# VH-VL binders against Ferredoxin-fold anticodon-binding domain-containing protein 1 (FDXACB1): the designs that were tried, part 17

Target 1, 94 residues: Ferredoxin-fold anticodon-binding domain-containing protein 1 (FDXACB1), of Homo sapiens (Human) (q9brp7r531to624)
Amino acid sequence: LYPPCYVHDVSFWIDQKKGFDELEFHTVARAVSQDTIISIQFLSRFQHPKTQQVSLCYRLTYQTCDKALTQQQVASMQSQFRKEIQQHLYVIPR
Below, E stands for the ipSAE of ESMFold2; O stands for the ipSAE of OpenDDE; V2 stands for 0.75 times the mean of E and O plus 0.25 times the DockQ between their complexes.

## First folded at step 10 (VH-VL; framework fv_sotevtamab)

Design r2 (from q3 with light chain Y31W; at its last look DockQ between E and O 0.90; V2 from the best seeds 0.00; counts 0 for: pae E 2.5 > 2)
Fold by ESMFold2, look of step 10:
Structure r2 (fold): chain C 94 residues (1-94), chain A 123 residues (1-123), chain B 112 residues (1-112)
Amino acid sequence: as target 1 above (94 residues)
Amino acid sequence: QVQLVQSGAEVKKPGATVKISCKVSGYTFTDYYMHWVQQAPGKGLEWMGRVDPEDGETKYDPKFQGRVTITADTSTDTAYMELSSLRSEDTAVYYCARDYYGDISYWRYFDYWGQGTLVTVSS
Amino acid sequence: DIVMTQSPDSLAVSLGERATINCKSSQSVLWSPDNKNYLAWYQQKPGQPPKLLIYYASTRESGVPDRFSGSGSGTDFTLTISSLQAEDVAVYYCQQYYSTPTFGQGTKLEQL
């Protein structure tokens, strides 16, 4: 039996003066998911041509070998993660 | 001409409080973070904390156990670092340093430094 | 915290010769969104504040002589002075700014 693997992307606008702390981003991900997120991959940087605002996009992979993950559990973790980064990292999720 | 000018040397007893000023000229004070760095005699450099002069938001190194308070006064373009409950190991030169603004990173390098302020803590 | 370790602790180099200072971080300081190494080098002469020499591992600050160069990536970095001048006698520090800033312990460069 192969453990299910869930992949979700998160993108967000950054506060360019405050800046984006990638190490803290990883820390929040581990805390919210209780280490269920096994991979965090930077995908892209986008600068809006009109506003010059910058957004970043990361891919999160959820998996565990010792408990059954459901889509609902992962969706809940993803939702909480989006809330936590907004509160702690000066970002606005897209 | 960017300048960071610090207040003069101080001698303090253990348990006292010191407040060091860093007056800025040659750039817009509210556009850049102001950091404070400790250098104990014969030792290396240790980051203490920073303030955003625009909104007063701060971040501190936990090594100082909340003994440090960093503030900014935009009416005088002056940053302050206050260190309370002084100990003999707090004897050091203290620097203010400006980070480089203009990149998306949260942490940055320090492009301009004050001249340093020697604080001596002795009984 | 990212621990920065410099080597050697001190070295003596004759005028006109090459000086090499190494800096190792306990984890990578290469930042994915811009693919840059978040490492700086500072020079500190007696009685003076640190002076920025190099940022992003290899970019010289304005006004820094071209005999100073930085190289390396990830966890291993090098500051090179291609031909030592008398005014280069100082303590040199590396600093990471990938996370909460930390500095190497310093390398004292002396004239042999």
Scores: ipSAE 0.361, ipTM 0.821, lowest interface PAE 2.5, mean pLDDT 90
Fold by OpenDDE, look of step 10:
Structure r2 (fold): chain C 94 residues (1-94), chain A 123 residues (1-123), chain B 112 residues (1-112)
Amino acid sequence: as target 1 above (94 residues)
Amino acid sequence: QVQLVQSGAEVKKPGATVKISCKVSGYTFTDYYMHWVQQAPGKGLEWMGRVDPEDGETKYDPKFQGRVTITADTSTDTAYMELSSLRSEDTAVYYCARDYYGDISYWRYFDYWGQGTLVTVSS
Amino acid sequence: DIVMTQSPDSLAVSLGERATINCKSSQSVLWSPDNKNYLAWYQQKPGQPPKLLIYYASTRESGVPDRFSGSGSGTDFTLTISSLQAEDVAVYYCQQYYSTPTFGQGTKLEQL
């Protein structure tokens, strides 16, 4: 059997002047996850009809076969990821 | 109309530091990033870095990181590029370039350019 | 860094004829969230700075003649001059801004 997969979505608001660096987003994801993320999928773009703010949603899939990976570990990595992107990418997690 | 006017040509010795300026007019300085691009004689274009004049935030190409400093003076609407530890291979025309404020992209293209500043590094 | 490669390095075209310049990126410069190709084209004449021609792969900058057009998506892009004019003799560069900006090596367009 394949090891379990853990899926988490992340949504965040973008600073439209600063912009969004998707490649850096991926780099931070791999670093925080210790390379346990096997997939990062863009899901949707939303623009608030009143404020015109733009938000993006991505799906992160965690899986590893060389070590044990638990839901708690992934949840911790996801939490840290939200903190890192806020500090690094000028985004605001939703 | 938008104008980017750079300082004049420089001649420097190896190991020296050069600082060139780019004064803007015709738009709000703090609304757009200012970029610097290097072009060696007869060669292509290389992005060096950029500054957000509003808050001073910078990004640099790793090739120049540690030697280049890009700043902005909002009181004079002037961007600066300082390059230290000059080498002969730094001989080039340096351009300031304004980016376009478009969409939600992080990296940019350049709609207005300065006339360029030739920096010659020779012993 | 994303490497941009233009082809050819140089070409000569007769006045009134079509000029075609190609640009390839080592990675896709198409961004899914806005479905746009982060690719620009510039024209540079001797002693002058580059001039923006095209951005987002196919959108002409204001003031650029209709004979200039950009096409392509992902990793393959093309700049076309439908009918070469004498003032079009220059070096042309593609530039991606999906990542840290990088330029093609340039294509020298001469009059035949």
Scores: ipSAE 0.498, ipTM 0.879, lowest interface PAE 1.3, mean pLDDT 94
ESMFold2 (binder alone), look of step 10: mean pLDDT 92; pTM 0.934

Design r3 (at its last look DockQ between E and O 0.69; V2 from the best seeds 0.55)
Fold by OpenDDE, look of step 10:
Structure r3 (fold): chain C 94 residues (1-94), chain A 122 residues (1-122), chain B 112 residues (1-112)
Amino acid sequence: as target 1 above (94 residues)
Amino acid sequence: QVQLVQSGAEVKKPGATVKISCKVSGYTFTDYYMHWVQQAPGKGLEWMGRVDPEDGETKYDPKFQGRVTITADTSTDTAYMELSSLRSEDTAVYYCARDYYDISYWRYFDYWGQGTLVTVSS
Amino acid sequence: DIVMTQSPDSLAVSLGERATINCKSSQSVLYSPDNKNYLAWYQQKPGQPPKLLIYYASTRESGVPDRFSGSGSGTDFTLTISSLQAEDVAVYYCQQYYSTPTFGQGTKLEQL
């Protein structure tokens, strides 16, 4: 019997000059999720053909067996994560 | 051609402040980050921090946080590194280095200044 | 911070022989979106600033002789000089910029 697993995708525009600190992205994810994120998977990179802006998409998987984890809690953490990456990273959530 | 030319050697007392410059030419100053790297005599390279000349945004290594100030003057295409509360262990050669990036965000230091020796002694 | 560790700290190699310098990162420096390693190698001679040799782990900078090559991925990287020349005597540094940049401690390469 496995504990419930919750999957959420996050997409955001990046600043090509500022770059994207993937390590910090992971660090923020772990902090916001209180280490309930068990997987962060890069899904796709998109570059707008006209504006040349670049967006990234990651899949976050939440799961824990040592405490209760609900859909509501994960949704809250995901929302906070979007806020945190916007503040700490040079990204704009989509 | 790209050139980074730093100011001359400095001799300072402990507790003093030093400010060294790095004037660039051969490229658009605001397009690239400027980094500063410390190298104590006979030792390795240590990253201190960087500035985005376009908006003045900076990042510093925690080791130097609070003592180092990196700035950029776009009117003169010059980056500056100011180090305060100098101590003997700050005796080192300091380099400015351009952070190259292409259409991706891959980064490396492709051009370096000639270095500036700062000696801190009583 | 990502810690870069080079090995050896120093080595002596005869002219014409292969020189190998290793660099390990405490965390992977492979950038997922582009599948590129943010790893560079520099050469530094006395009284001079570092000179870029290799970037993105394996791409040789313009003007760098073919005898210099970089390999590796993730956390383990290698700089190889296939046939040591006298002018190759220097200190070599690896450097990551996956996050805030950090350098290896350097490897002193001498002629045997």
Scores: ipSAE 0.325, ipTM 0.840, lowest interface PAE 1.4, mean pLDDT 93
Fold by ESMFold2, look of step 10:
Structure r3 (fold): chain C 94 residues (1-94), chain A 122 residues (1-122), chain B 112 residues (1-112)
Amino acid sequence: as target 1 above (94 residues)
Amino acid sequence: QVQLVQSGAEVKKPGATVKISCKVSGYTFTDYYMHWVQQAPGKGLEWMGRVDPEDGETKYDPKFQGRVTITADTSTDTAYMELSSLRSEDTAVYYCARDYYDISYWRYFDYWGQGTLVTVSS
Amino acid sequence: DIVMTQSPDSLAVSLGERATINCKSSQSVLYSPDNKNYLAWYQQKPGQPPKLLIYYASTRESGVPDRFSGSGSGTDFTLTISSLQAEDVAVYYCQQYYSTPTFGQGTKLEQL
């Protein structure tokens, strides 16, 4: 038996002058998920043609080795993570 | 022409505080972070921290956290670095440096001040 | 912190010969949003501040002579001076800016 794996994407607008700290993004993801996020993959960079704002999109993979996560647990972790990056990384989640 | 001009050399006793200035010209002071870098004699370079002159927000290396204060005065286009509780190990040349950026939080340094020697005598 | 390790600590090179300085990071310095290695090289002569030579691992700063080039990716990087000149005697530093900036310990380049 293999533990379930959940994949969720996160997109956010960055503050271009403050800048985006990718390493801190990884650190926050691991901390708020208690290391259940086992993979973080950059997907895309988008610049809005009218506003010139830049957004980034990452894919998060949730899994544990010893116990199954539920979809509800993962959704709660994803929601908390979106709040934490807004508080710590100068981003506005979408 | 971008210029970063630092205040002159200082001699201090252990336990004292030093405040170094870095006056900029040739660019808009609030458009870029100002960083401070320590270089002890015969040693490499160590990042101390930085300030955003636009809003005063700072970030410090944990090695200096609690002893360093970095500020910016936009009315005089001058950044400051204050280091308290000086020890003999703080004897070093201190540089201000301007960053360059696109969307990254951390940056490289395209212009440097001439350096300020601080000597802490035991 | 990302630890930057340079090798060698010092080297001596004859005028007109190639000089090679290596820099290794303890983890990748590739910044995903622009797919660039966040590594810079600086030259420092006695009594002077560091001077930026290379950024993004391989992009030469304006006014830097063509004999200076940077290469490498991920964790392994190289600064090359294709034909050493007397004014190239200096200490060279690599620096990562993927995270909190850290510098290599420096490489002293001397003329044989």
Scores: ipSAE 0.677, ipTM 0.896, lowest interface PAE 1.0, mean pLDDT 92
ESMFold2 (binder alone), look of step 10: mean pLDDT 92; pTM 0.936

Design r4 (from q3 with light chain P33I; at its last look DockQ between E and O 0.80; V2 from the best seeds 0.00; counts 0 for: pae E 2.7 > 2)
Fold by OpenDDE, look of step 10:
Structure r4 (fold): chain C 94 residues (1-94), chain A 123 residues (1-123), chain B 112 residues (1-112)
Amino acid sequence: as target 1 above (94 residues)
Amino acid sequence: QVQLVQSGAEVKKPGATVKISCKVSGYTFTDYYMHWVQQAPGKGLEWMGRVDPEDGETKYDPKFQGRVTITADTSTDTAYMELSSLRSEDTAVYYCARDYYGDISYWRYFDYWGQGTLVTVSS
Amino acid sequence: DIVMTQSPDSLAVSLGERATINCKSSQSVLYSIDNKNYLAWYQQKPGQPPKLLIYYASTRESGVPDRFSGSGSGTDFTLTISSLQAEDVAVYYCQQYYSTPTFGQGTKLEQL
C-alpha cells in the first residue's frame, strides 16, 4: 500500500506592484516541508471587487515513503510555511 | 520618449570604489524598477540587482552581494550603482535597464536600456 | 539560478535565408498563475546596449520587424528570423525572468 497523503490549501494576498515569486514560493515550501511535498498546484486567483486586492490559492500535497508522516506533522509544517512565506515573500496569508 | 542616460567611463585601481549614475526621462521614475547588468568585454550579460525607486527596496545577485549598492534619487530621477573592492574582473560595461511593469510577476524583462558605462580596473 | 544555454554559439546565414537560434533553460520558465513563458530575446550590436525583441517567449516588442518571431514553451525556445537582412547581424541573447534574471551566453549571427 502507498503511504497516506495529506492535502492542504494555502491562500494569501499579494502585493501587485512587488509581484509574486512563484519559484521562491516553491523553494520555501520544499525547505519547510523537509522535501515531503510532492505536489504544489496553483488553484485560483481572486481579486476583491471593492479593494481590488489580489489573492492566490495553492494546493500542497504531502507524502513520503522514507519516514512516518502524520497529520499533526503536516499541520505543523503547513503552519510554519504560512509564517515563512509571510517573512520571505511579499504576501499576507489568509 | 523614454531615455536612460548613464555617466561616463571610469578608470579605477584595484580596491577602489566606483559609482555610476543613470538618469531617466520620459516616464514616471517611481513606477518602474531599475536594474543593473554587467557585461565583461566580449562576454555575456549578468544581472547584478535592482532597486524600487519608490521605496528604495533592493535585490542583489549573490555574486555581487556585499560589494554592490543600488540606490535611487527620486528628486533627480537618477539611479546609482556603487561597486566597491574593485578587482580586475570587474572591468566591464555596466548597463542600467528599466523593467516592464507586469501584472503580478516578480522578476522582469528589460524594455529600455542605458547606453552603458565602461569601468576599467587596472593597477 | 536557472541556467540558460543557447545554440549554436555562432552561425552564418545568407541574406534572405532563415536564421534559427535555440535557447534552453535548466528549469521550466512557465508561470503557473498566467500560463506564460517568462522568456525574452534581445539583439545587441557592437557598442550598443541590448535591444528587446521578444517577451513572454512569443510576443514582439513594438517596432520589431515581423521577420522576428519567438516560439517554444517550458524549457525549449527558439528565435527565428524568417529572412535575414544585413542589419540583423548581431549577438542575440535569451533571458528568463521566471526567477532571478539570467541570460544565455549569446549567439553571434553573421552574414554568410
Scores: ipSAE 0.614, ipTM 0.901, lowest interface PAE 0.9, mean pLDDT 95
Fold by ESMFold2, look of step 10:
Structure r4 (fold): chain C 94 residues (1-94), chain A 123 residues (1-123), chain B 112 residues (1-112)
Amino acid sequence: as target 1 above (94 residues)
Amino acid sequence: QVQLVQSGAEVKKPGATVKISCKVSGYTFTDYYMHWVQQAPGKGLEWMGRVDPEDGETKYDPKFQGRVTITADTSTDTAYMELSSLRSEDTAVYYCARDYYGDISYWRYFDYWGQGTLVTVSS
Amino acid sequence: DIVMTQSPDSLAVSLGERATINCKSSQSVLYSIDNKNYLAWYQQKPGQPPKLLIYYASTRESGVPDRFSGSGSGTDFTLTISSLQAEDVAVYYCQQYYSTPTFGQGTKLEQL
């Protein structure tokens, strides 16, 4: 009830040949947020009708009962997460 | 139509290096990853690593302690696996294997395999 | 690494009878994006490379006889040969490809 939580979605294009490693995606999320992300939910797959490129969308929920997160701290973690997945997972954030 | 043809059996002494070739035909070599799998006598299959022939990117199982090098030569449609500092426990059959193209996942199953190359490390 | 454990290590089955091989993974191999189990089965005869039989746990590779079928989900998988033929004598391996590929230790299938 008391601890605020923050929800951010992330979507990105994948490289079909290289593929997308969902286990590594979860690992990067934990590392960047120092385990502040308590939920990672797959939302959808989208295929662009003209280019046939595939994108994926996930919902991240940030929460902790200690140290009290601020919106700016979460936004910073989300920004870093988007950067890290681009560098480690062959994805292009949308 | 798809074929993976490996180089012949080799006998090596401890400390030597072996380089096994895997020549492909019947498909576009740069479209698929090429993997290498070890099978020691009386033991199961163990993944060693892979290469993307298009850009040369590799990934290795850390158990081989930097002793394995996997490469691809697109001018000859041939992949190579080089294993250095050979030990007696490296005596095994080595396979090249192609993964399936077209999935969205990072890891895939192996749809075509080479005939295997026996490497014997003795004395 | 995801550990793959097969059972039994060996079995003998009479011609025409059913053979059942189990494979268990140390964690789920169900991929959430496509809701598929990333599990394959291979057959290996003496002196030959492995041959792909089943992928996505239950899909037969082209040219594999109908008597081979795969089932299971999550961490528990089964390869079934509905009516054993003499040419089915081989070692069978399961393999996960949810993460870095790992194989079961193999199950030797013999004719009684």
Scores: ipSAE 0.340, ipTM 0.816, lowest interface PAE 2.7, mean pLDDT 90
ESMFold2 (binder alone), look of step 10: mean pLDDT 92; pTM 0.937

Design r5 (from q3 with light chain T100I; at its last look DockQ between E and O 0.85; V2 from the best seeds 0.62)
Fold by OpenDDE, look of step 10:
Structure r5 (fold): chain C 94 residues (1-94), chain A 123 residues (1-123), chain B 112 residues (1-112)
Amino acid sequence: as target 1 above (94 residues)
Amino acid sequence: QVQLVQSGAEVKKPGATVKISCKVSGYTFTDYYMHWVQQAPGKGLEWMGRVDPEDGETKYDPKFQGRVTITADTSTDTAYMELSSLRSEDTAVYYCARDYYGDISYWRYFDYWGQGTLVTVSS
Amino acid sequence: DIVMTQSPDSLAVSLGERATINCKSSQSVLYSPDNKNYLAWYQQKPGQPPKLLIYYASTRESGVPDRFSGSGSGTDFTLTISSLQAEDVAVYYCQQYYSIPTFGQGTKLEQL
């Protein structure tokens, strides 16, 4: 039987001048998740009609076979991920 | 019209430091990142780093990290590239290049270039 | 870093003939959020800086003759000169900007 997988979405506003480094986004995700993220999928782009700010949404899927992975662990990693991208990328989590 | 004008050729000893300038005109200096690209004689192009003139934020290629310092003086619309601990392999033409950015891109392509500055490192 | 590999290293083409230069990236340079390939092409003549020709893989820079065109997606890209002119003799570079900017090794285009 396959181990459980956990799915979490993350949305954030970007700085359009600074831009968004998707590769760094992936790198930070792998580091924070201790390589338990098996998939990162871009879901949608939203531009605020009044402010013109741009928001991106990604879906992260967590799964591992070599160790137990709980919902609490994933939630913790997701929380840390939001903090890390805010610190290292020019984004503001929504 | 957009112009990037670099300082003149330099001759340095190994271990020395060189600082070259890139003065811009024809556009708002703080609206675009300024990049520096190295080209050894007869070789290809290598990105070194960039600066956001608006806030001074920089990014460097790990290969040059620790030896290169890129700065911008908004009072004179001039970008600078300082390379320390020079070695013979640093002999090259160095270009400043203005970027253009799309909607959300972080890394950039370069639409305007300086004429290049030759730096020769020899004993 | 993403490695860019051009082919061929050099080629000679007769005036009026088609020139084709290929560029491969070690990773995809397709940016999902805006569905664009972060790939540029430059022309460099001796003693001059590179000149931007193409960006986003297929968009021609202003002032660039329409005989220059870029195509491709993901990891495989091509610069085409439909009818070679004498002034097109130069070294051509591809450059990705999906990650830390990296350039191909260059392709020397000569007149046959």
Scores: ipSAE 0.604, ipTM 0.900, lowest interface PAE 1.0, mean pLDDT 95
Fold by ESMFold2, look of step 10:
Structure r5 (fold): chain C 94 residues (1-94), chain A 123 residues (1-123), chain B 112 residues (1-112)
Amino acid sequence: as target 1 above (94 residues)
Amino acid sequence: QVQLVQSGAEVKKPGATVKISCKVSGYTFTDYYMHWVQQAPGKGLEWMGRVDPEDGETKYDPKFQGRVTITADTSTDTAYMELSSLRSEDTAVYYCARDYYGDISYWRYFDYWGQGTLVTVSS
Amino acid sequence: DIVMTQSPDSLAVSLGERATINCKSSQSVLYSPDNKNYLAWYQQKPGQPPKLLIYYASTRESGVPDRFSGSGSGTDFTLTISSLQAEDVAVYYCQQYYSIPTFGQGTKLEQL
């Protein structure tokens, strides 16, 4: 049971001209979490039927074996991650 | 009809700078990235970098970063590639290439190419 | 960087025979969000710029003869010319666009 596992989803609109860089998305996720994120799973692609805008959704799993993570630490990392992807990846978090 | 027309061949001394132009027609210049690709004689193709003509944002391959500058002039629909501190190994044909505006891709493939510009660096 | 390795470096093929050019990437170029292989093939004839043949590993560009086909997934890709024509003598390059674009070293196709 130790340490616990925390799961957070993130979804965002992409800028289709600039494009989405999945490799950089992974890099930012691991950097912000200091490698606490152990899994990054693509969940879905959604295209809005009227605007044709594209949204992507990923699932992040936070865990570490050698120290305790708290809900508050993970929430802080997730919040920072949302800001970082907006700044670096041309996305608008949902 | 899409056309990418490059400036003519150049002969340069080591240490000089070259600036190659790529004038586009037949499409909206600001809708697509413009890329530059190097091909040394008898060798393969190497991506150098790209510019978004709409906002001037650039991305470069680390192998060329620091010596290459890619720009776009939307008033003349012309992209430029400037390579400084020229060396003999920079002798090559340089291509401008338009990417395809894909639905989600960040990195691109190239559907239209300029005719190429030979740059010769010789003492 | 994703290293693209083509094989063979050159080959000679008789008219009407099948030509096969392989391309291997150092890591997968399958892009999860759209489930497409980000792999293109180009033909380059002497004195000319490269010409796009195939994108997404297997989709032919408009105007490319149907004797050209692409196949493969992940890290292993193949360009096939089903029946060689004289005008197919050229150098062929694969290119990934999953990350910073890189090209294979080229495969020179000659008429035997």
Scores: ipSAE 0.480, ipTM 0.856, lowest interface PAE 1.9, mean pLDDT 91
ESMFold2 (binder alone), look of step 10: mean pLDDT 91; pTM 0.925

